# Ledger of designs, part 30: miniprotein binders against Ferredoxin--NADP reductase

Target 1, 346 residues: Ferredoxin--NADP reductase, of Oenococcus oeni (q04hb6)
Amino acid sequence: MDNEIFDIAIIGAGPAGLFAQFYAGLRELKTALIEATPRIGGQITALYPEKTILDVAGFLGISGRDLVNELKLQTDLVDSKTFLNSEVTNLKKIASHFEIEINHHASFLAKSVIIASGNGSFSPRKIDVPGSSEAEQSGMLTYLLPGLSEVADKDFAVVGGGNTAVDYAVELIDHDCHVSLIHRRDNFRAMESSVTKLKNSRRTNFLTPMKITGLSPKKEKLEIELQSVPDGAVKRVSVDRLIGGFGFTASSRTINQWEEFPEQFNQGFLTNEAQMTSIAGIFAIGDASIYPGKSDLIATAFGEAPTAINQAVNYFDPDRGGPQHSTSLNKKEVFKHDRIKSRYNS
Short names: E, the ipSAE of ESMFold2; O, the ipSAE of OpenDDE; V2, 0.75 times the mean of E and O plus 0.25 times the DockQ between their complexes.

## First folded at step 11 (miniprotein)

Design w4 (from u6 with E19W Y20F Y23D I38L; at its last look DockQ between E and O 0.57; V2 from the best seeds 0.65)
Fold by ESMFold2, look of step 11:
Structure w4 (fold): chain B 346 residues (1-346), chain A 93 residues (1-93)
Amino acid sequence: as target 1 above (346 residues)
Amino acid sequence: MEVKIRVEIRKDGTKKEYWFFVDSPEELRLILELLLELLEWENPEEVEIRVRADDPELAREILERLREILRELGFRNVRIEVRGNEITLRAER
C-alpha cells in the first residue's frame, strides 16, 4: 500500500458495498473495497445465506447467497481491489485526501470515502468453559464457518439454538459434512424449514438437551465433554471442529476512535441528498446512513450507492462530468449482451 | 506473526485483486481455507499470489499450501519466484 491513492475507499463488503464497487468500476474509478471479515457479502453470507429476500427489484425472490453470486457476476465485468480481514482502525484527513488505517499499521490514501458498513466490526459471543481458550488457539474451535471446499465427510459440532447455529449446520450439511448440533433445549429458535431440513438429514446428529462442560484438543480431534441438562449425565464426543453459533454483538468502538468521525443520529451517520455526511468527502449508504424518509432496505441502499459514487466524483473531480447511462457502455466486448449472458455458463 | 497475501486473478479480460492481512496463527488456517473457497468461487483463468512472511518455516508452509490449492484447481503452469522477503506464485489454465 505504498504511495497509492484511490479515488474512493468503500468501507464494508455487504450487498451495498459490492454494488458500489461495481458501479464505480463502470465509472472507471480506482476504488478500494475494505471488509473487516475474511469473507465477502457481509452478514448475509456469514449469517443468513438461505433467507429469501422478496424486495430486490428484478428478482422474484432471491436467497442471500444467490444475491451475492449475482453481484459477483457484475463485479466480474470491472477491475477491482478488495481488502479482506481488514478493519479500518483510523480515518484522518491529510491535505485534500483521507488516510485510511487498516488493522492499526497499514495505510493508504483516498480522495473520498463511502461508509457502507451497517455495524462496523462484530464480535462473536464466545464459549467460556474449561479448555475453550486452548481449543480456540488450536483452530479447532471457531465462531465463523470454515472454508467449505475441503470439508466433505468431516465431523463438525455446532453449538447454539438460534438462526446462527441452524444456518451453520445447514451450510455444513449442504457440503456433505457430518454435523452434531448441540443445544441446551430440544427446540430451536430458527427458521422452521431449516430445522426440518436438519431433522430429515442422515448427516445430522442432534445432541439436545445438552450443554458443553469442557473442551480438550487432541492431535487430530477435539474432544467435547457434554452434560445432559435434565439429569446431569456426562457424554463425550470427538469431532474435527466445533463452531460456536450463539450470534454476534456489535463492536463499533473502533469507528468512534476515528479522527474524522461524522455526526450521527441513532447510530446512523446523518447524510444529505448527496449521501454526504457532516464531513465533506465522506459519504454513507445503507444501514450506515440516516436521513428524513430513510428506509433501511437493500433496495434503498442499491439506489444510494450510485448517488454516493457520482457525488463523490463531483467532490474530488467536478470537471470529470456526470455519469453515462449504462446502455452506452456496450462498446467493450465484455459488456456486450451475448458476452454478459455467457458468463452464467462459467 | 505478520503475513500479507495479495491475490490477483484474471478472467475474460478483467482483473480482481484481493488482499489478506494475517496477524495470528489461528487466523492463517482459516484464511488459507477461505482463499481456496474464493478461488473456486471466482473461477479465474490466471492467478498471481504474493506472500510476505519473514519466518522461513511459515513461508514454506504457506507456499506448499498455495501450491496444493492451485493444483487442486487444475492450474498446470505454477511458477515460483523469490525476491527478497517476498514469494510470488504465478499460474494459468
Scores: ipSAE 0.685, ipTM 0.914, lowest interface PAE 1.0, mean pLDDT 84
Fold by OpenDDE base, look of step 11:
Structure w4 (fold): chain B 346 residues (1-346), chain A 93 residues (1-93)
Amino acid sequence: as target 1 above (346 residues)
Amino acid sequence: MEVKIRVEIRKDGTKKEYWFFVDSPEELRLILELLLELLEWENPEEVEIRVRADDPELAREILERLREILRELGFRNVRIEVRGNEITLRAER
């Protein structure tokens, strides 16, 4: 990476980070958006892409996926630089700048940092059985729902006993899929109404109490070897795809290794009215931020993002002047995209 | 294994850069699929992909896959430059 000094490094490409990237772009700031996973959208993409979100202003209801898509579309208005599959392994202060280390082998400098990592990096709990790596490599094993536009009448398996697995199964049957729900117990630790919905569906096959013992990717189908927990009886089922629904583990471990480690409370960084952490020049927004009276909402994160960016500018360039309201922006200069011109010229 | 992929897209006068760091073959496959999805979604007018890999054979394999992706997405005039362990693909729609 060239000796580029970013104005702001934004850590986490969830809703907060995506909106922060956009707003920083509106202010013509050189920003790096850094995401530990290979996907943008954070927890929304990872945990509940099909969940309807009701508490984001301006939407009567929007799916998590659609919200992320709208945020992505918004970023089309500005130049952006996004680092994916890029875990921030260290953050240290060097003179008047911060050095951000990525994956222990890349680094760059920034004048300020905005932590938008939520409650940490989310890694799926992986299935570790013979053939799991091969199945994951073939795409027959995933930990996220696929695009649901072409899944009608396909045979899915979902493994897990919590809300994640049950939610995945519900979403799949709502899209006319067949679902084999695999769990090591007859009882699910999920929302009872969702479990009841699955029980009442002819599209749901319960494979309980069973565990996966092996996976065999074949040409068109994934063969799943199952073992009955009580008696050890072996069963094999073939599906188009297996979805691991064990949920995600939040790993905050990497942040705890930073040389510059802001004060935390309940896995959030303590922030002031400027969204600044205990370390000057490091800000936090969204679920990464905690302060008295905070509402843990995406809508709140969207308010915090401009605050953090504006205060970051005040930190590294106090003479740059105040933020402009979007209404004061010259539409001809800002709206380079025809898709946006069509929305605003009507 | 260390692979760095830089994707620069241009669309309607904006420039977006995406960087991927890849440390395993498994991750590489995933990232290449995600790159296809990304490019399909972004639907840029111009794309530049730079790949740096420690293994020249791997770099070549990645190049061929990227060439396929660009073709599948309907990009034209795919230009390839190879400079040591760095490969650059440029394409236009």
Scores: ipSAE 0.657, ipTM 0.891, lowest interface PAE 0.5, mean pLDDT 87
ESMFold2 (binder alone), look of step 11: mean pLDDT 81; pTM 0.809

Design w5 (from u6 with Y23D I38Y; at its last look DockQ between E and O 0.69; V2 from the best seeds 0.00; counts 0 for: pae E 1.8 > 1.5)
Fold by OpenDDE base, look of step 11:
Structure w5 (fold): chain B 346 residues (1-346), chain A 93 residues (1-93)
Amino acid sequence: as target 1 above (346 residues)
Amino acid sequence: MEVKIRVEIRKDGTKKEYEYFVDSPEELRLILELLLEYLEWENPEEVEIRVRADDPELAREILERLREILRELGFRNVRIEVRGNEITLRAER
């Protein structure tokens, strides 16, 4: 990697990290956003994309997906650098900087670090049946939804009984797919309205109560062997792709292997009023932060992000001056985005 | 397998950079699909994609897939540069 020194490394591209990236951009900071998964949005994207969030200020109600999209759109206002599929495997202090190691291979330097990792990295609960590895290798089995631009009239299977599977199925039918929803029970542990939507859709086939017993990737289709839970009857179905919708598990934090390991309490990093951890120059926000009286809300994380960034600046560049209120910013100069310029040129 | 994909987009005067580290064929496929989704959503004016792969054959496969993605998304003037184990695609809308 080029001898690039970042002002701030932000670890985790959840809502806290995304907003931190934006706010750092407003302050013209050179930032790296580092995300262990291939997607931004953190727990929202992973666990509850279709769940309505009611406790984010300025929204009467917003889906997790839409909130992440709004955060993405907000980042369009600033230059950004994001590392995806990039697990921070080590954090080391080197002189006045931090060395961030990614995937035991790559490293870069930052003047400060903001931990926005939530409660850890999320890995999908994998299907482990004969042929699952082959199906995953062929891409016929995935645990995330594919790009949905060319999925019309394709046959998908989704396996699972929770919100993840139901949300995936809903999203697929909304894109004119056919969905076979596989679950070991007739009852879903998901939002009732979403389940009702699926039940009312002609595009949804319920394969319940059934379990997957094998996968056979073929040239154009994935053959799924199913077994009826009550009677053991075998059924085979062919689909274009199977989506594993068992949700995600929090992986044990690789953070425990960092050379620079801030003090923790209940899996959060202890932070002060500056959102600074026990290690000077390392901050934490959102679910990665813990302090007395904290409210574990996305709204709180959005307040913590500017605090951490401003205090990070004070840490590495105390002479840079304080943040300006967004109302005081010359939007014509600060925002490169034409959509915003047009609103303020009138 | 070690593959690095760097995507740079320009949209409305801003620059966004995404870097992907890929260590398996499964991840590669996922990332390419997500990249399609991302580029469709972002709808940038300009895109630059750099691929570094240890295997030249894999690099070529990735290149062809990326070329397809860019074409599908309606990008024009796709330019390809190959420098050692690094491939760069540039395209404009």
Scores: ipSAE 0.250, ipTM 0.718, lowest interface PAE 1.2, mean pLDDT 85
Fold by ESMFold2, look of step 11:
Parts: sequence; structure tokens; C-alpha cells
Structure w5 (fold): chain B 346 residues (1-346), chain A 93 residues (1-93)
Amino acid sequence: as target 1 above (346 residues)
Amino acid sequence: MEVKIRVEIRKDGTKKEYEYFVDSPEELRLILELLLEYLEWENPEEVEIRVRADDPELAREILERLREILRELGFRNVRIEVRGNEITLRAER
């Protein structure tokens, strides 16, 4: 057991959690931001990074990716600690603190908790063909986009016929990869502009109508066995990696296994005006919270985050005093950060 | 397989820490690729990476990949300390 104690544990690194981390930093709080997946940004960056969002105040439209990047820039102004690939598997109250268990084997303490993860979780639909387990264990078969810094001119295969597969393929060609797009039909059930972009790219190879019948990881490449749907002809291709793009299924909620499990209504945690749940010291924001008049919008969550942070401080440290306006910070120190200087003094 | 990777970066007087829990080989490749992406985005002045692995041969493989990542990003003077099953890389620009 780690003896580290945080002021606030923030569960979920979507837009609400990221803004809460930043705001807590302005209050000089020690926080742990905890995200079950290997990436921050929540479902927006995992599923819909290119989608334009119109109703975030201050933006004339912003992509999901760009919104998360702007939120990350804010955290550059404060010290932060983020746990990634880290599922909260239990939450237990111990005296005046909470013990947060991660991945069934690690734990730490926090004085308060903010639940910023949305309802339910989704798991990718997996390929089940001869050799798929071996391919996945080798890392040559995945279901999420990899890091894209060193992938130019690599050969990827993407399998699927919906928006997930097409969006993955677009991301890969935008990073100068070669993509074989595998689908059992010649037609895709995806945004037509995205399919057209793929058809106009020299980097796209359509392998349709075909289905995968086997996978064989080799030393440097993954061999994919394909079968033509109309005539059953067998073909083999060799790629660096295969990404399954069949979309996602609902998965069981691990939150319902927590020892401290707040009251819910319609899969959201009931909260009061302080964003506090039925359990003192546990707060909820964003899609995790529900109350009369709630709208499930990013704009609403951004207002809820400062409320939850300030009320968490009142809960565990009532003598600390109220929040200061951000305009009271040292302006010279605030504008020293490299990214702020680039934005305001370019 | 149980691997823990802690990354501490510093820039303009601010410290960011990332910690990854890695429980499978398929996760490891993705996490190392994402780490390269994050370090490129963060563009830090100083980096400290601590790797704890239950397999010493795996720890050495991770070390070599991380050393390559840091050099590709333009870090010089990559220093390495090995103490038991923990490896620490330190680099600055």
C-alpha cells in the first residue's frame, strides 16, 4: 500500500475530469487523475476525435481532439499526477479518507473523490478467428489506434464496415500510413465524405468484399488470410499491424463493485447543489451526475467542476478559505509558460 | 506480466507525472507508442522515467526502447541507473 495521500482523486479523464484537474491545480490541491484507458480525453478522443462540437462556450466549433488538447494546455500551468491504464476497482472509506484501489492490486488514499466518468463502459468487439489470440498477444492485432508518431509508410490493415473502421483508416492515412481496408461488402456504412477521402487516397487499398479467416504473426509482419465473399477464393496479405474496427459493446460497470457506491437514478449518481453524492466526501460531475434540471452537456460539466472542487475543499479543509479569482494570480508567472507566450506574444 | 512506468517531465517550473500500470504484452506496445506521442506533445526540458518490471530481460527491452525514444526526440546525455528491478532514465535538453 502506497502511503501517498491526495486531496482529491478524480476518476475519469474526459473533458470534465481534465478541467477539474486544472481547476484543482489553481487551488494548489494535490490531485490524482485516474483513467481506465491508456489515453486521456474519454470517449470523445477514443471514438469521435474528428467530430465538431458546436456548443462549447468560447469556440466557433471545435473538434473533440482539439478540445482535449486545449484542456491539456491548461494543465501545463499546474503540477499534476495522472494514472493511465488504471481502472478504479474499489473505493473504500477508511476513517476520514478514501482508499482507491487500482487494477485490483495497487492503492492510495484521498481525502475526497470526484467521479467524472460517464455512465457505463464500452469494450471493443474482438476478432475471433484462428490465430487471433496469438496476434493480439504479439501486439500486431489491436482494437484502438496506436501512437502515431513513427508510423509513416507502415502498412496497416483495418477491418470493419462502419464509422469506427473508416475513422481509423482516415487517421492512419493522415499520418502517411498505407491502409488496407477489409470489409465483407463493397459498401461502407460510414460518413460518405470519409469514404470518399479514402477512395481518393493513393495510400488506401480496399480489400472488399472479403472476410478474415486467419491470422499468423511472423517475425516482423502479420499474415492475414482472407476469403473472397462472392467466390471463396483465398488470399493472403502481409501487414505491420491489424486494427479491429467493429465498434464497441456495452460492458459491465465496475463501479457497482465498489464498497462506497453512491445512490443512483437512471444510471447517474444523485447529487445536490454542491455536486456531493449520497456519500459525504464523494462528488460527481458531468455524465456521472444527475439532479433535477440536469443537461448532459460539456458546458454544464465545466460549470460543475469548479463547484465540486470548491465544495470538496470545504469538506476536508473548511479552514482553507474560499476560491480566488484566476485574475489574482501572478500575471508575470502565468505568462512565462512557453505555450502561453506562443499564444499571446507570438 | 506486471510493469509500472512512471514518467516525470519538467518545463517552465511545472512538473507533470504520468504513471502507467501494464499487465499484458499487448498493452505494453501501445503504451510505449503513446508515451512517444505524449513526450513529443509535451516537449519537456527534463524527463525522468522509472521502470519497474518483474522480468529483468523485459526491463532491459523496455529500457532500450525508451532510450531510443528519448534520442529520437533530441535528448542528449541520457543517464541510466539500474537498482534491483527498477531502471531510471534521466535526460535533458
Scores: ipSAE 0.604, ipTM 0.889, lowest interface PAE 1.8, mean pLDDT 83
ESMFold2 (binder alone), look of step 11: mean pLDDT 80; pTM 0.803

Design w6 (from u6 with K4I Y23D I38M; at its last look DockQ between E and O 0.79; V2 from the best seeds 0.00; counts 0 for: pae E 1.54 > 1.5)
Fold by OpenDDE base, look of step 11:
Structure w6 (fold): chain B 346 residues (1-346), chain A 93 residues (1-93)
Amino acid sequence: as target 1 above (346 residues)
Amino acid sequence: MEVIIRVEIRKDGTKKEYEYFVDSPEELRLILELLLEMLEWENPEEVEIRVRADDPELAREILERLREILRELGFRNVRIEVRGNEITLRAER
């Protein structure tokens, strides 16, 4: 990696991290956004993309997916650098900077760090049956939805009984896929409206109550061996891809291995009014931050992000001055996108 | 397996960079699919993709897949540079 020193390293591409990245861009800061998963959006993308969020200011109600999309669109307004599939394995202070280690093999320097990791990294709950490793290696088993541009009329299987599996199935049928939804019970622990949507769809086949007992990657199809839970009857189905929809587990294990480890309380980092942790130059926002009177809301995280960015600037460049209000920004200079020019020229 | 995929996109005078670290064939497939999705969503005017792989054969396989992705997305004038274990693709809409 080039001897590139970032002004700020933001750890976690959830809502807080995404907004922090945008706001840092508005201040023309050289920032790195680092995400452990291959996707942005954090818990929203991982756990509840179809859930309606009602408590974000400016929206009457917005789905988790749509909120992430709006945050992404906002980041289009600024230059950005995002590291994906990049777990921060170490954080070390080196002189006046921080060294951020990624995946035990890569590192870069930053003047300051903002921890926006929420409650930790998210790992999918894996399917562990004969042939699961081979199916995962072949790409016929995944735990995230693929690109949806060329999935029309493809046969998918989704396994799981929670929101993740149901949300995946809904998204697939909305893209004209056929979905076999596999669950060990007839009852789903998911949003009832989504389950009803699936039940009303001719594109959804319910394979319940069934469990996967084996996977066999073939040349073009994945053969799934299923066993009926009540009677043990064996069924085989062939699909283009199986998606594991058991959701994700949060892990904070890697953070606990950092050389620079800020004080924690209840898996969050203790922060002051500046969103600074116990270590000067390391900040925390969103679910990664804990302080007295905190409201555990996305809306709160959006307030914390500018605070942390501004205080980070004060930490590494105290002479740079305070942020300008967005209303004082020359919209023609700041916003390069025509879509925004049209909204502000009217 | 160690693969680094760096993607630079340009749209409306803004530059976005994405960097993916890949340590398994499974992850590689997923990341390539997600890269397609990302590029579809971003709909950039220009794209530069750099691939660094520990295996030159793997780098070539990734290159061919990326060429397909760029073609599918309607990119034109795909330029390819190979420098050791690093491959660079550049394309425009």
Scores: ipSAE 0.389, ipTM 0.795, lowest interface PAE 0.7, mean pLDDT 86
Fold by ESMFold2, look of step 11:
Structure w6 (fold): chain B 346 residues (1-346), chain A 93 residues (1-93)
Amino acid sequence: as target 1 above (346 residues)
Amino acid sequence: MEVIIRVEIRKDGTKKEYEYFVDSPEELRLILELLLEMLEWENPEEVEIRVRADDPELAREILERLREILRELGFRNVRIEVRGNEITLRAER
């Protein structure tokens, strides 16, 4: 039994959740940021890392990955706690607190909850060929990018023909990997500029039109059996790792099983002007929230996050006061922080 | 298999904590790779990693990999303490 008590549990580490975590830190709140995937950034880093976003205030255009990196830099200014590879499997009201269950076997308490996950939990679409289970258990077949610190000059295969596979391949060549991109058709259904980048890279080997017919993990390499789609000719390649790039399926089944489950409309939680759901003390922001006049934009979510944080404080500690503007903080300490100084040459 | 990895980093007077829940060997390998990536990006002054594992042989494997990760990142004085089923690594640069 974990006896740790947080002021706010924030579910989902996409842009909305990350900004909420940072803003809560400026309010000196103890928060738990909870992310189902093993990597910060949630849906953006898993699904759309290279998407150019034109309508985030203060940027003339920014990729999803770069936006998440900017938000992560903000957390350098405040203390934070983040739970990763951690799915919220139940939410229960206990006296004046909420009990948050993680992965069916760990729990902690929070005074309030902010739901910042628009899509619940995500499962990758998996390859099912002879040897795929063994390859996955060996760690040579995955469905998420590995850590990128030690991958230079390693030989990867990526399978798929959509944005997920193409984005994985682009990320790997940007980190000096060799990539065999496997697809059953010659054309890719992905962003044209990304496909062109891959075609112009000497690090990319297109294995199309081909399909995987078997996987055999060996001592140090994964052997991939390929079959040419037009004529059935068999080819075998050996790589360090294979990454499945077929995308993800959303699973809201776990959220629907929560004991405290707020009212929904069109897969979003209904909220009022305070971002509060139908359950007092539970708030929703970003793609998780819906209300009359809502625009489903990151820009909107960035406004919703401070509202939800401040209204959560009003819920569990109405006498605290605030919020203070960030310009009221000690400018000498804030602007002397190493990351702020290095960014602006100060 | 149940493994909990708690990572506390410090840089410029602030503290970031990360906690990973791990249920399978394939998840563990990915999480250790992502931990290296995260520590490299964060570039911390101090690191404390606490590992709770239900299998002693697994705990030894995790310890060895974490020691390698910290050395790859330039931490030269990795201190290790073992208390029952929990291993704590501490390092500074």
Scores: ipSAE 0.647, ipTM 0.906, lowest interface PAE 1.5, mean pLDDT 84
ESMFold2 (binder alone), look of step 11: mean pLDDT 81; pTM 0.815

Design w7 (from u6 with K4V E19Y Y23D I38L; at its last look DockQ between E and O 0.42; V2 from the best seeds 0.62)
Fold by ESMFold2, look of step 13:
Structure w7 (fold): chain B 346 residues (1-346), chain A 93 residues (1-93)
Amino acid sequence: as target 1 above (346 residues)
Amino acid sequence: MEVVIRVEIRKDGTKKEYYYFVDSPEELRLILELLLELLEWENPEEVEIRVRADDPELAREILERLREILRELGFRNVRIEVRGNEITLRAER
């Protein structure tokens, strides 16, 4: 790994980064797509997977989840390398390359960089009660949804009163889990339709108004000590897992610690017409970029990605010949129309 | 703790590689669950999984879970190579 030199390192695996990875593959470039979270799709997958997006060209409305699925199908047409659970903790110039540091220890080199994620790293707001550290170390307390393939009929607790907690609970119910929803108040600050769905489900148990006062991981279950807010009465429940749903905060913003930190305006990196930042060889697209007349839309980011890729090639290999229209790539079997159509029929 | 999991999948003549960096024990359970989710989503024809861990016993524990994942997904005759702190699993459907 540490000896590999990429043409382009793409930071962020949201829609902009995924499309950039695909387009770079059409150009036969060697890229690394780097995502801080353990799932692709970025903030769309994490924050609003079920909401309909009306202004992605070519779709008569598409959910965030379905958009990420369509982008994944595009990346199936090209070779790719994706690094997950991988935060870029430093970026520095070494000779003619950039060194990208991952999680404070791993490193690799790239000839150019595309920043495709806005709003740096986010950390979950954590519960701090007796036993919470031990519960987290055991894996029984998390702050992200688990893998959903083997969770049917498992007993979950979710704690929190906002959209994060309610959305977690809905997702778990939709995968046939039993969910105890814990909150200090009887009302939730979340989308009414989601709360109603939970109230109408026989798989939801509301433990409100209650607060968690302690956690005890056992061999197979996590014991949760609860205290009734009105009267202080103690209750204990046993679950397979507890998920903290208190939302996220901008903490430990490592992007500001990068040795190569491009000029910014209003939390975005200023770019020129080539999507290049104030640092030669570093580009920005999507929510990471800002320029006069910028519209912060997925549609805009999809136009920015090919520009950034082609201009990165001009930066590190100016003699390489320009891009062709994708319709001229039908010479390879994987790109032929009948092979593309078969992917939707398989 | 430092664990790196490389998942190489092949389908329809293309190769996709996914890397997971796992820096703490509490992340490991989640990452293995998400790896199952990824493999279901990708539905590959063949897969190679390489695990490098600081501790050879940790690497073997991860191996057992990965073997179960591959069997559940219908991969038979999973081939395994172990070299100290590195394990490689290869399978086809």
Scores: ipSAE 0.719, ipTM 0.929, lowest interface PAE 0.9, mean pLDDT 85
Fold by OpenDDE base, look of step 13:
Structure w7 (fold): chain B 346 residues (1-346), chain A 93 residues (1-93)
Amino acid sequence: as target 1 above (346 residues)
Amino acid sequence: MEVVIRVEIRKDGTKKEYYYFVDSPEELRLILELLLELLEWENPEEVEIRVRADDPELAREILERLREILRELGFRNVRIEVRGNEITLRAER
């Protein structure tokens, strides 16, 4: 990678990181957004794309996916550089800069760092129903696809309604499996072509709108108890394996290996009023930040992001002047997006 | 396997860059699908994709898949440049 020094490296492409990237762009900062997963949107995309969020200002209610999409649309207004499938494996101070190592083989230099990685509890969203722990221990419940060489003619269940679940189902049917796709809604929020492929497949059974209420590992089969969402009717199905397709969240395991490790409390980093961690020039926002009286809300993270960006600038360039109000930022170019109006009128 | 995919898109005067680091064939398939989704969502006027792979054959396979993706998305005038272990695709709508 070119010897590019970033003004700010933002770790985590969740809501906090996305908004930080946008705000940094409004300030014409050279910013790298670094995300451990191949997807933008963090926990929202991974875990809650369908959840209606009610506690974000300016929205009567917005789905997790739609919120991420709106945040992505904001980034259309600024230049951006995003590194995906890029786990930060080390953070070290080199002279007046930070070196951010990704995937043990690539490195970036930045004048400051903003940790927006969430609370690090990026485990696969576990199915938490009676018998789930036992099913996981037996290997009958997994959150990853098994080796596909041995899956032919097996009966799988996949639970989820997003791309992860649909992708898993597609891969399984392409390997001559039978798939029961379980989702709490009839509509999947996945690529329409993939959903259509599943609908056209004789190997796919849609168990919608249903929720899992219990798991019973048997000797050779997993019995899944399902409840119909609209009428509460109970159904039982038996499969060889259940795959939790709620997406993956990035594990904090590598943070503990950083040479520059800020003080932690619980699963977050202790921050001051400037969103600065115990290490000068390293900030934290969103669920990665902990301070007394914090409200663990996305709305809070959106307030913290500008604070961290502004304080980062003060850290590496104290002479650049105070935070510019959005009203002073690039008035001329924001209005060229006449296309934003057309999406709200359809 | 070490594959780096860089996607540069230009839209309405802004430049967005996306980098993907790929270390397995399974990840590669996923990332190519996600790249299709990304390009479909972003709907850029111009796209530049750079692929660096440790295996030249793999780089060629990725190139062909990317060429298909760009075609499916309605991009035209796909130009390909090969420099050592780096392949660059450029396309316009």
Scores: ipSAE 0.690, ipTM 0.909, lowest interface PAE 0.4, mean pLDDT 86
ESMFold2, look of step 11: ipSAE 0.707; ipTM 0.926
ESMFold2 (binder alone), look of step 11: mean pLDDT 81; pTM 0.814
OpenDDE base, look of step 11: ipSAE 0.617; ipTM 0.884
ESMFold2 (binder alone), look of step 13: mean pLDDT 81; pTM 0.816
ESMFold2, look of step 15: ipSAE 0.700; ipTM 0.923
ESMFold2 (binder alone), look of step 15: mean pLDDT 81; pTM 0.811
OpenDDE base, look of step 15: ipSAE 0.676; ipTM 0.899

